# Designs tried in a protein design chat: VH-VL binders against Nonsense-mediated mRNA decay protein 2 (upf2). Part 45

Target 1, 242 residues: Nonsense-mediated mRNA decay protein 2 (upf2), of Schizosaccharomyces pombe (o13824r41to282)
Amino acid sequence: LKKNTAFMKRCKSSLTSENYDSFIKEIKTLSLKKFIPEITAAIVEGMMKCKATKDILSSVKIVWALNLRFSTAFTGPMLANLYCALYPNPGYSLCHESYFELKQNENEVSEKDRSSHLLKVRPLLRFLIEFWLNGVVGTPEDFVSYLPSTDSNDKKFRKPWFEEQNLKKPLVVLLFNDLMDTRFGFLLLPVLTSLVRTFSCELFTTEDFEDKETLELVNRLNPVVWRTYLRKSLNSYVDKLE
Below, E stands for the ipSAE of ESMFold2; O stands for the ipSAE of OpenDDE; V2 stands for 0.75 times the mean of E and O plus 0.25 times the DockQ between their complexes.

## First folded at step 21 (VH-VL; framework fv_mosunetuzumab)

Design u4 (from r4 with heavy chain E31D W52Y S55T; at its last look DockQ between E and O 0.69; V2 from the best seeds 0.00; counts 0 for: pae E 2.1 > 2)
Fold by OpenDDE, look of step 21:
Structure u4 (fold): chain C 242 residues (1-242), chain A 120 residues (1-120), chain B 112 residues (1-112)
Amino acid sequence: as target 1 above (242 residues)
Amino acid sequence: EVQLVQSGAEVKKPGASVKVSCKASGYTFTDYYIHWVRQAPGQGLEWIGYIYPYTGDTDYNEKFKGRATLTADTSTSTAYLELSSLRSEDTAVYYCARGYHFTEYYFDYWGQGTLVTVSS
Amino acid sequence: DIVMTQSPDSLAVSLGERATINCKSSESVLYSSNRKNYLAWYQQKPGQPPKLLIYWASTRESGVPDRFSGSGSGTDFTLTISSLQAEDVAVYYCQQYYDYPTFGQGTKVEIK
């Protein structure tokens, strides 16, 4: 029990490349099945704290190891918790304005709260994309069944992601649709810009890209149809920005 | 034109604190990270930490945690490095540098540097 | 920390000749997902801050002359100056940003 507790604590606070070997060893040896609910919550918290590429990649591998051992019993709830962290209320979106409008109605909005929200959202968005790229998740259908039916206020806990027409769409497409939502202005532009730069190869490469080796790799990761879609969407967004 | 202009040279006693400023211009201050790097005389480059002015988020080299404090004033587009409990080993030129978002920690623009001398 | 090691520590090259600087990382700085190498090269002249030359191991920064090129992948990288010019006298640094930034110790390039 003590070892398990320590493991969960590290998931929350020390999800880093430095601790990678220890995590892998523990994932193989500890009896963690009974603690999966706590582990999934803990690891999401840990993900929020990751910053360096090396740590993010190591964390992805750790999650992959847990997925291999526990399969959907772990991955489903983990993804559900990740989603809930991004969208804690049905009315929330990735747009800061929508979040803070709701928050303002409930309580006084502070600059600290605004900063905290942004700090949480960014890493989680990257992790979602990384999970998608690494085959941990494909579509909302993969984890919709693990979401609660209602939120803490007994309000229906569903987002357009889980509508029938979106359940089978690539998760990254839905993410970027939210990122490029202009209903609340361009508050997410810095985040969008960063993600576009980071994942330009995986998500936006054209079919006529000159480097054949890269193109082959990208084709395995993300079909050209969705790259084209994302590219068009991005162009449309940029046009609105000007 | 993008520019980072730092404050002037400082001379401090051991145990004292120093605060270096870095004023940014020619771009949107909140769109980029500000990193701090120092270079001891005749030595290489050492990363201290970064601040994201948009959110105030900071991260530090473990070596400097507890002694270095990074802040930013968006109203003046100025970043600050404060280093406390100064030692002779802290004698160096301190640079601010602009970095990209997330994990793109390479630096396309640099301040001119601020020499901090710690001597008894 | 990822340790960056450059070689040689100093290099004297005749004007117009090729200068080659090597950089080795203690571990791979290649991101497998997008096949990008998180490596940059800087030029530092006396009394000046470093200047970005190359990022992503092989992409030249805007305004950098064509004679500068970066190559390599994984743990081994090279900065090449195809034809050394007088203004190229400087210390050159490699830097990884796969993890928190660390720099090589620098290579001093001089005219022979």
Scores: ipSAE 0.691, ipTM 0.859, lowest interface PAE 0.7, mean pLDDT 90
Fold by ESMFold2, look of step 21:
Structure u4 (fold): chain C 242 residues (1-242), chain A 120 residues (1-120), chain B 112 residues (1-112)
Amino acid sequence: as target 1 above (242 residues)
Amino acid sequence: EVQLVQSGAEVKKPGASVKVSCKASGYTFTDYYIHWVRQAPGQGLEWIGYIYPYTGDTDYNEKFKGRATLTADTSTSTAYLELSSLRSEDTAVYYCARGYHFTEYYFDYWGQGTLVTVSS
Amino acid sequence: DIVMTQSPDSLAVSLGERATINCKSSESVLYSSNRKNYLAWYQQKPGQPPKLLIYWASTRESGVPDRFSGSGSGTDFTLTISSLQAEDVAVYYCQQYYDYPTFGQGTKVEIK
């Protein structure tokens, strides 16, 4: 249907607050089930282009509407695509120097290609935290079965997130451990700074919130023990900066 | 001490282009955004767009897409606004301003402004 | 675009008295994920660039005197100058950054 192709084009290029009402209407009315793989790829691509807070939040609501209609049939592939976009080399941390040298294996490296990883990481990490806050994702268990598994020997290059002891850890804890990796310097400091400014209360505070409804939600999603852990990690990161 | 020092005033005819420079000092140029904001005589403030110097990422107010080009030279810590197809209503003071990171589009340090006058 | 509307367009206030400037946005600028209002206030004196006074609706920028305070949430915001000084004669602008930046039309504050 002609409307389905227009929908997917907007997911890919116009994931904006201005198109929000159209998205919600179409998600409720269009026959989209056969197009879920295309929709998940298009939405992840569109998320990389979101550059205003209002568009990010509207996009989270659009994703939530798709989750309400298709549940894990949508969110699983979408989260897997998002993970693969963040980690094209899954054995490496976000801060691994090779993410800034992506064409190295082809004997050609350009400054444009090195900087393009940072362009993707900013919005995608922001969206992943938003999805965690809104209940779209909680732990790696929510999407591990949707990841490509090309070879049993290649499983050794997956992040330890998907090992049994980590599958049920809050995803944001695993993300921030990786984001605060200093083994290659402070490559993602601007990204970390932005995320800490935006979400410090939800991720790092151990003090009670004034709003009890918010406190109950945050404690359910990210218990005090994990917020304490993340605060210690952040303090260690800051100490290394100085 | 954070400073943004802009190029001098320009007088242009309709249809011409202008390129305004903004040299940053006192901070790590690639860690922060440079925004451009203009103010027509006796009028309020209008956002033009931003550049993130590290990656070259830009975005623009829809009003200026196709006419405005934002660039940065990280080796000289200098940002540039080029505005083409000038009209008389483009007469304004053009400011560069430093922004906080991604999505925090408010401006803690401003250049002194560059007057661009477009007249026949 | 989110339209920012200030009132009044101009006000005259005696030295040492309170000045109150209102700003209304056409839609909420409250970011629900962190519960912050993405609103800033600027002061612009004649012949000078704007100067940031307040961000997140109520947080004073470093070096801004205590007499400046911001309040409000959602769509309705207020800048208050508790004891107007001669140096506070300026045009004041509100600005949202929940979406791409837009500014109010400005409020000129004069000494009566």
Scores: ipSAE 0.594, ipTM 0.838, lowest interface PAE 2.0, mean pLDDT 85
ESMFold2 (binder alone), look of step 21: mean pLDDT 94; pTM 0.955

Design u5 (from r6 with heavy chain H101S F102S, light chain Y31S Y98S; at its last look DockQ between E and O 0.01; V2 from the best seeds 0.00; counts 0 for: pae O 15.4 > 2, placed apart)
Fold by ESMFold2, look of step 21:
Structure u5 (fold): chain C 242 residues (1-242), chain A 120 residues (1-120), chain B 112 residues (1-112)
Amino acid sequence: as target 1 above (242 residues)
Amino acid sequence: EVQLVQSGAEVKKPGASVKVSCKASGYTFTDYYIHWVRQAPGQGLEWIGYIWPYTGDTDYNEKFKGRATLTADTSTSTAYLELSSLRSEDTAVYYCARSYSSTEYYFDYWGQGTLVTVSS
Amino acid sequence: DIVMTQSPDSLAVSLGERATINCKSSESVLSSSNRKNYLAWYQQKPGQPPKLLIYWASTRESGVPDRFSGSGSGTDFTLTISSLQAEDVAVYYCQQYSDYPTFGQGTKVEIK
């Protein structure tokens, strides 16, 4: 009872590597089933506050422990909450102009506006990719049932990701297409650069590499056809930078 | 073109403080972490701490807690290391370095270094 | 803290020959989550700051010559210079970043 409330508060504010063992113990021992909606919201809020790599990676393991115990009853709502935090307007790309104050005669964004947006999206994008690597999410099909298809006015609410032709695409393909959107400039270049340097093998490598176990996993999660597609998209993005 | 330009060499007496500056250019200062690393003469590298200029959040190697203070001035894109209660073993070259993202602490760009000499 | 230990402390290699530097960490720097090794290699020439050579244990930084390669996993890592050049005379450091950064003690590479 009181322990459950304390657990959810810690998910919201204290997702740190130092607390990892405590979280794992509580996940194994507490009666959490009735509180899954609150846990999913609290954990996503906690993820937005993670800064250090060690905290991000320990949080991925915490999420995996909840997945082992509750499976899709946890991961579905958790992914839906994470999506909504990343896309507060589900019709917009990550680069949509409404997230920025554009200068009147320029296609540039003030440093403050860009920094504010980067602060919000950077940790959540990193978590999505880590969850993809760990098998928590593969495609939009894994969590679409936890999202409304229309808002209260019966207007389309979801991104095209959730259209039939896209439901089975690897989520990272859809995510990186959105991230590499140049219609409003190169506003997320720092985020893209960081993610490319971290995950180039999993996202863009079209040739075999030495670790056959890792290659087999990557081929299952993001087949060569999609890595080839993403590599072409990245090359086009870089060419536009000149 | 990313550059980290540090302040000049300093000579200090034991017990004094020193403040080393690191001016960043060629990138968005608030998007990356600035770390401080020192190297005593003829010795290896020792990490002091980091600052995230966006929020001012810092953390330190336990060895330097209580003596090192990291700050950043976002209006001038400048990070600072202040080290107090100096001892002769603090004689070293002090580097600022950028980590490539807010979460990965490998250092793609380094300042030229600032020699701090502590002698009586 | 994670202790990084390099071997040898000093290495003399003939021009054009292979140089091999080993690095051991006191605990694994391999993440079981993303299967990446949080390890970097740096080159430091006299009077200069360190220069990043390798990150993620085996990924070469842009502009670093192909003769530099990194390998290994978990606690055991190797930097290899396939054909030593005169400009490669330097001290080389490994560094982990799975926790707060720590560096190996350095390996000095010299020409025989």
Scores: ipSAE 0.007, ipTM 0.605, lowest interface PAE 9.7, mean pLDDT 83
Fold by OpenDDE, look of step 21:
Structure u5 (fold): chain C 242 residues (1-242), chain A 120 residues (1-120), chain B 112 residues (1-112)
Amino acid sequence: as target 1 above (242 residues)
Amino acid sequence: EVQLVQSGAEVKKPGASVKVSCKASGYTFTDYYIHWVRQAPGQGLEWIGYIWPYTGDTDYNEKFKGRATLTADTSTSTAYLELSSLRSEDTAVYYCARSYSSTEYYFDYWGQGTLVTVSS
Amino acid sequence: DIVMTQSPDSLAVSLGERATINCKSSESVLSSSNRKNYLAWYQQKPGQPPKLLIYWASTRESGVPDRFSGSGSGTDFTLTISSLQAEDVAVYYCQQYSDYPTFGQGTKVEIK
């Protein structure tokens, strides 16, 4: 129990590249099955604290290790928790947790609060994309059953992601749809820019890309049809920005 | 006084589209949600969807996904329902209605209704 | 979708007598905290839109006469008109908003 508790604590606070080996060892040796609910919550909390790219990548590997060991028992709830961290309530945007509580002026949200929220959202978004790229998650169908039935307001959980027509769409497509939703302004532009730069190859490469080796790799990760869709969406977003 | 005033009756052919307007007055348009509910002749009430004019956020009854489009013009305090690919079964009185919040979908004010008749 | 079923479909009551309309939901519309029921009642007269009478299962809308009352919890709800008046002739609908809004089929109240 002591070791398990310590593990969970580290999940919350110490998801770093420096601790990677320790995590992997513990994931292989500790009896964690009984604590999966706590671990999934802890991991998401830890993810929100990740800043450095090296830590994010290490954390992705850690999650992968947990996925390999516990499969859907871990991955499903983890993804659900991750989603809920991004969308605490069905009506919340990625721009701010309480965005839809604002009735008169979106500027009522302090810059500090907005920044704080974005700091948390940024790594989580990257994690989702990384998980998608690594096959941890494919579509909302993979984790919808693990979502809570109601939100914090006792309202049944509803989100476009989980509509029948969207359940089988690539998660990254749905994510970027939300990210590029201009109904909520351009507050997420810095985050979007960062993600686009980070994942330009995997998500936006054209079918006529010159490097055949890279193209072959990308085609395995993300079919051209979705890359085309994402590219068009991004272009549309940029057009609206100008 | 809170008022929702809808556009006049429409007659459409199958396959056509109809756009109904709902002009709000007597309150801050962006503070409330506008819902659309229809009622076929002699039948009950069916919820279509809502829009929050403040953000443009919308949600729809699955039955109307892809056919119904809700929009709002904050400059004129007017909400719109566009329904495409009309069918005879779409013949109904369409109401706009106001609700308080995203979690309280009871409707305290209603438009007078707009009859949409779909006939060949 | 949560299905709302009202009973009876029609009701004839003498003036001054009590009218009782029942509404049953296919799923509980009680909040997880067990504090609120996402249930509303409407009155609709011919040629008019529905008028809100009750929300949160038992709270009267402003301007609604005291003779109207709502009760119930979970899946079973009741609208009561303690003393039916001539102006109360209408169709009454229950509506849940725990999920996407759905309405009962309506109950026609007439004077006997």
Scores: ipSAE 0.000, ipTM 0.479, lowest interface PAE 15.4, mean pLDDT 88
ESMFold2 (binder alone), look of step 21: mean pLDDT 94; pTM 0.958

## First folded at step 23 (VH-VL; framework fv_mosunetuzumab)

Design v1 (from r6 with heavy chain Y100L; at its last look DockQ between E and O 0.56; V2 from the best seeds 0.00; counts 0 for: pae E 2.1 > 2)
Fold by ESMFold2, look of step 23:
Structure v1 (fold): chain C 242 residues (1-242), chain A 120 residues (1-120), chain B 112 residues (1-112)
Amino acid sequence: as target 1 above (242 residues)
Amino acid sequence: EVQLVQSGAEVKKPGASVKVSCKASGYTFTDYYIHWVRQAPGQGLEWIGYIWPYTGDTDYNEKFKGRATLTADTSTSTAYLELSSLRSEDTAVYYCARSLHFTEYYFDYWGQGTLVTVSS
Amino acid sequence: DIVMTQSPDSLAVSLGERATINCKSSESVLYSSNRKNYLAWYQQKPGQPPKLLIYWASTRESGVPDRFSGSGSGTDFTLTISSLQAEDVAVYYCQQYYDYPTFGQGTKVEIK
């Protein structure tokens, strides 16, 4: 149906607060189940175009509406696509540098590749944290089965995130460990600073919250032991910056 | 220490274009967004758009799409606003301003402003 | 498309007295999950660019005197100058950044 094709195009190009009501209506009324693979790819591309808080938050609500209708059939592939956009090569950091050959591609061409990748990093990291806060994602277990399997000839490096001991760790802990990895210098300092200022309470505080509902949510999403760990990691990062 | 120094005043005819420069110093130019904001005589402030110099990423106020072009030269730490098809209502002081935080577009440092006058 | 409306358009205040400026947004600029209000205040003196005073509705920028304070949430915000000084004569603007930036029309503060 032409309406389904138009819906997918809007996911790709027009994830805006102005279109929110039409998205919600279409999600409730259109026959979308056969198009979920295309929708998950389109919507991640659309996320990269969101550059105002209002559009990001409206898009989180749109994603939530798709999750309510299609559950893991939508959220699993969507999260896998988001991960692959952030880590197109899993042996690379968020800075697009190889863990095996640190500072590879520092040439002018490598700088252009990093620049192009950083266009994706800022909006997609913001979306990932918003999805975490809204219960769309918690751990790597939520999407690992939607990533390509390894085989005997597969030379792919996989992040430790997907090792058994890490599959149930809060995704934000694993993500911030990569973000704060000083082996790659401080290239992502502006991104880290923005996220720390915006989500300090949810990520780093060890004090009880004044609001009972907020306290319950934060403790469920990111227990105090992990907030304490992240705060210590941030302090170490800041010390190395000095 | 942080400075945004803009080019001098300009007088233009309707239908012409203008290009205003904003040279940054005292910080890492590629880490911050550069925004452009204008203020017509005796009027308030109107946001035009931004550029992230490292990536070349831009976005614009809908009012200025098609007429405003934001660019940056990282080798000279200079941002540019080009406004085409000038009209008398484009007479204003044009400011560059910076922001650090993605989506948190408030402006901690401003250029001195560039008066652009569009007259007969 | 968030419209910011300030009141009053101008006010005159005696030195050492309190000045109060109100700002209303046409829709909420509060992100309730992190409880941040996406609202900033600027001071603009004649012939000068704006200067940032306050962000997140109530956080003072470094170097801004403590007589400046911001309050409010959602759609209703207030800038207060607790003890007006001669150097505070200026036009004050509120600005939201919940969507792409829009500014209030300004409030001129004068010495009575």
Scores: ipSAE 0.569, ipTM 0.827, lowest interface PAE 2.1, mean pLDDT 84
Fold by OpenDDE, look of step 23:
Structure v1 (fold): chain C 242 residues (1-242), chain A 120 residues (1-120), chain B 112 residues (1-112)
Amino acid sequence: as target 1 above (242 residues)
Amino acid sequence: EVQLVQSGAEVKKPGASVKVSCKASGYTFTDYYIHWVRQAPGQGLEWIGYIWPYTGDTDYNEKFKGRATLTADTSTSTAYLELSSLRSEDTAVYYCARSLHFTEYYFDYWGQGTLVTVSS
Amino acid sequence: DIVMTQSPDSLAVSLGERATINCKSSESVLYSSNRKNYLAWYQQKPGQPPKLLIYWASTRESGVPDRFSGSGSGTDFTLTISSLQAEDVAVYYCQQYYDYPTFGQGTKVEIK
């Protein structure tokens, strides 16, 4: 029990490259099955704190290791928790009113809330994309069954992602649609810009790479058809920005 | 044109604090990170930390935690580095530099640098 | 911290000749998922801030002459000036950003 507790604690606070080897070892040896609900919550919290690329990669590998061992029993709930962290209220976009729609009379509390949410959203978005690129998740259908029926306010939790017409769409497409939602202005532009730059090759490139090996890798991760789609969407968004 | 303009040279005594400013122009201030890097005379470059002006999020080199404070004023597009408990070894040219978002910590634009001299 | 080590510390090269600077990281700065190397090169002239030359190990920053090129992957990287010009006299730094930024100690390039 002590080892399991320590494992969960590290998931929450120390999801870093420094602890990578320990995590991998523990994932192989500890009896973690009964703690999966706590582990998935802890992992999402840990992901929120990641900043360095090194730690992000390590975290992705850790999640992959857990997925390999526990399969959907882990991955489903983890993705559900991640989604809930990104979208705490049903019916709202990533720019939901409580965090981004600040009235003219914005007080310090509102700004803090916005900042806090953005700080959490940014790494989680990257992780979600990373999980998609690595085949941990493909579509909303992969984890819709693990979502709660209602939110903290007893409202129906289902969002457009989980409507019938969207369940089988690539998750990244839906994600970037939300990021590029202009209904709330361009409040997510910094976050979008960051992600576009980070994943420019994997998600948005339509040109050939000089390096054939890289091209083959990118094609395996994300077919050109989706890259073209995303590029077009991004261009449309940029046009609105001007 | 993107520009980062820093405040003038400072001379301080040991134990004092110094605050260096970096005014950004030519781009949207909140869309990029501001990093601080110092260079002791004749020495290499040392990363101090960063601030994301959009949220005020900061992170520091462990070496400077507790002594360095990064702030940003979005109304004036100005970033600040405050370094307290100054020591002689803190004598250096301090640079602000712009980086892309999140984990891409390479720097495409730099301030002209601010010499901070710590002497008795 | 990832330690960056450059070699040599100083390099004298004749005008028009090739200058080669090496940089080694204490651990790999290659992101395996996208095969990008989180490495940059800077040029610093006396009294000036560093100037970005190369990022992602081999991509030239806008405005950087073609004579500058970056290569390498993982832990070993090289900056090459194919034909040294008088204005290239400077200290050159490699920098990793796979983790929190760290710089090499610098390589001084002079004209022989």
Scores: ipSAE 0.841, ipTM 0.928, lowest interface PAE 0.5, mean pLDDT 91
ESMFold2 (binder alone), look of step 23: mean pLDDT 95; pTM 0.962

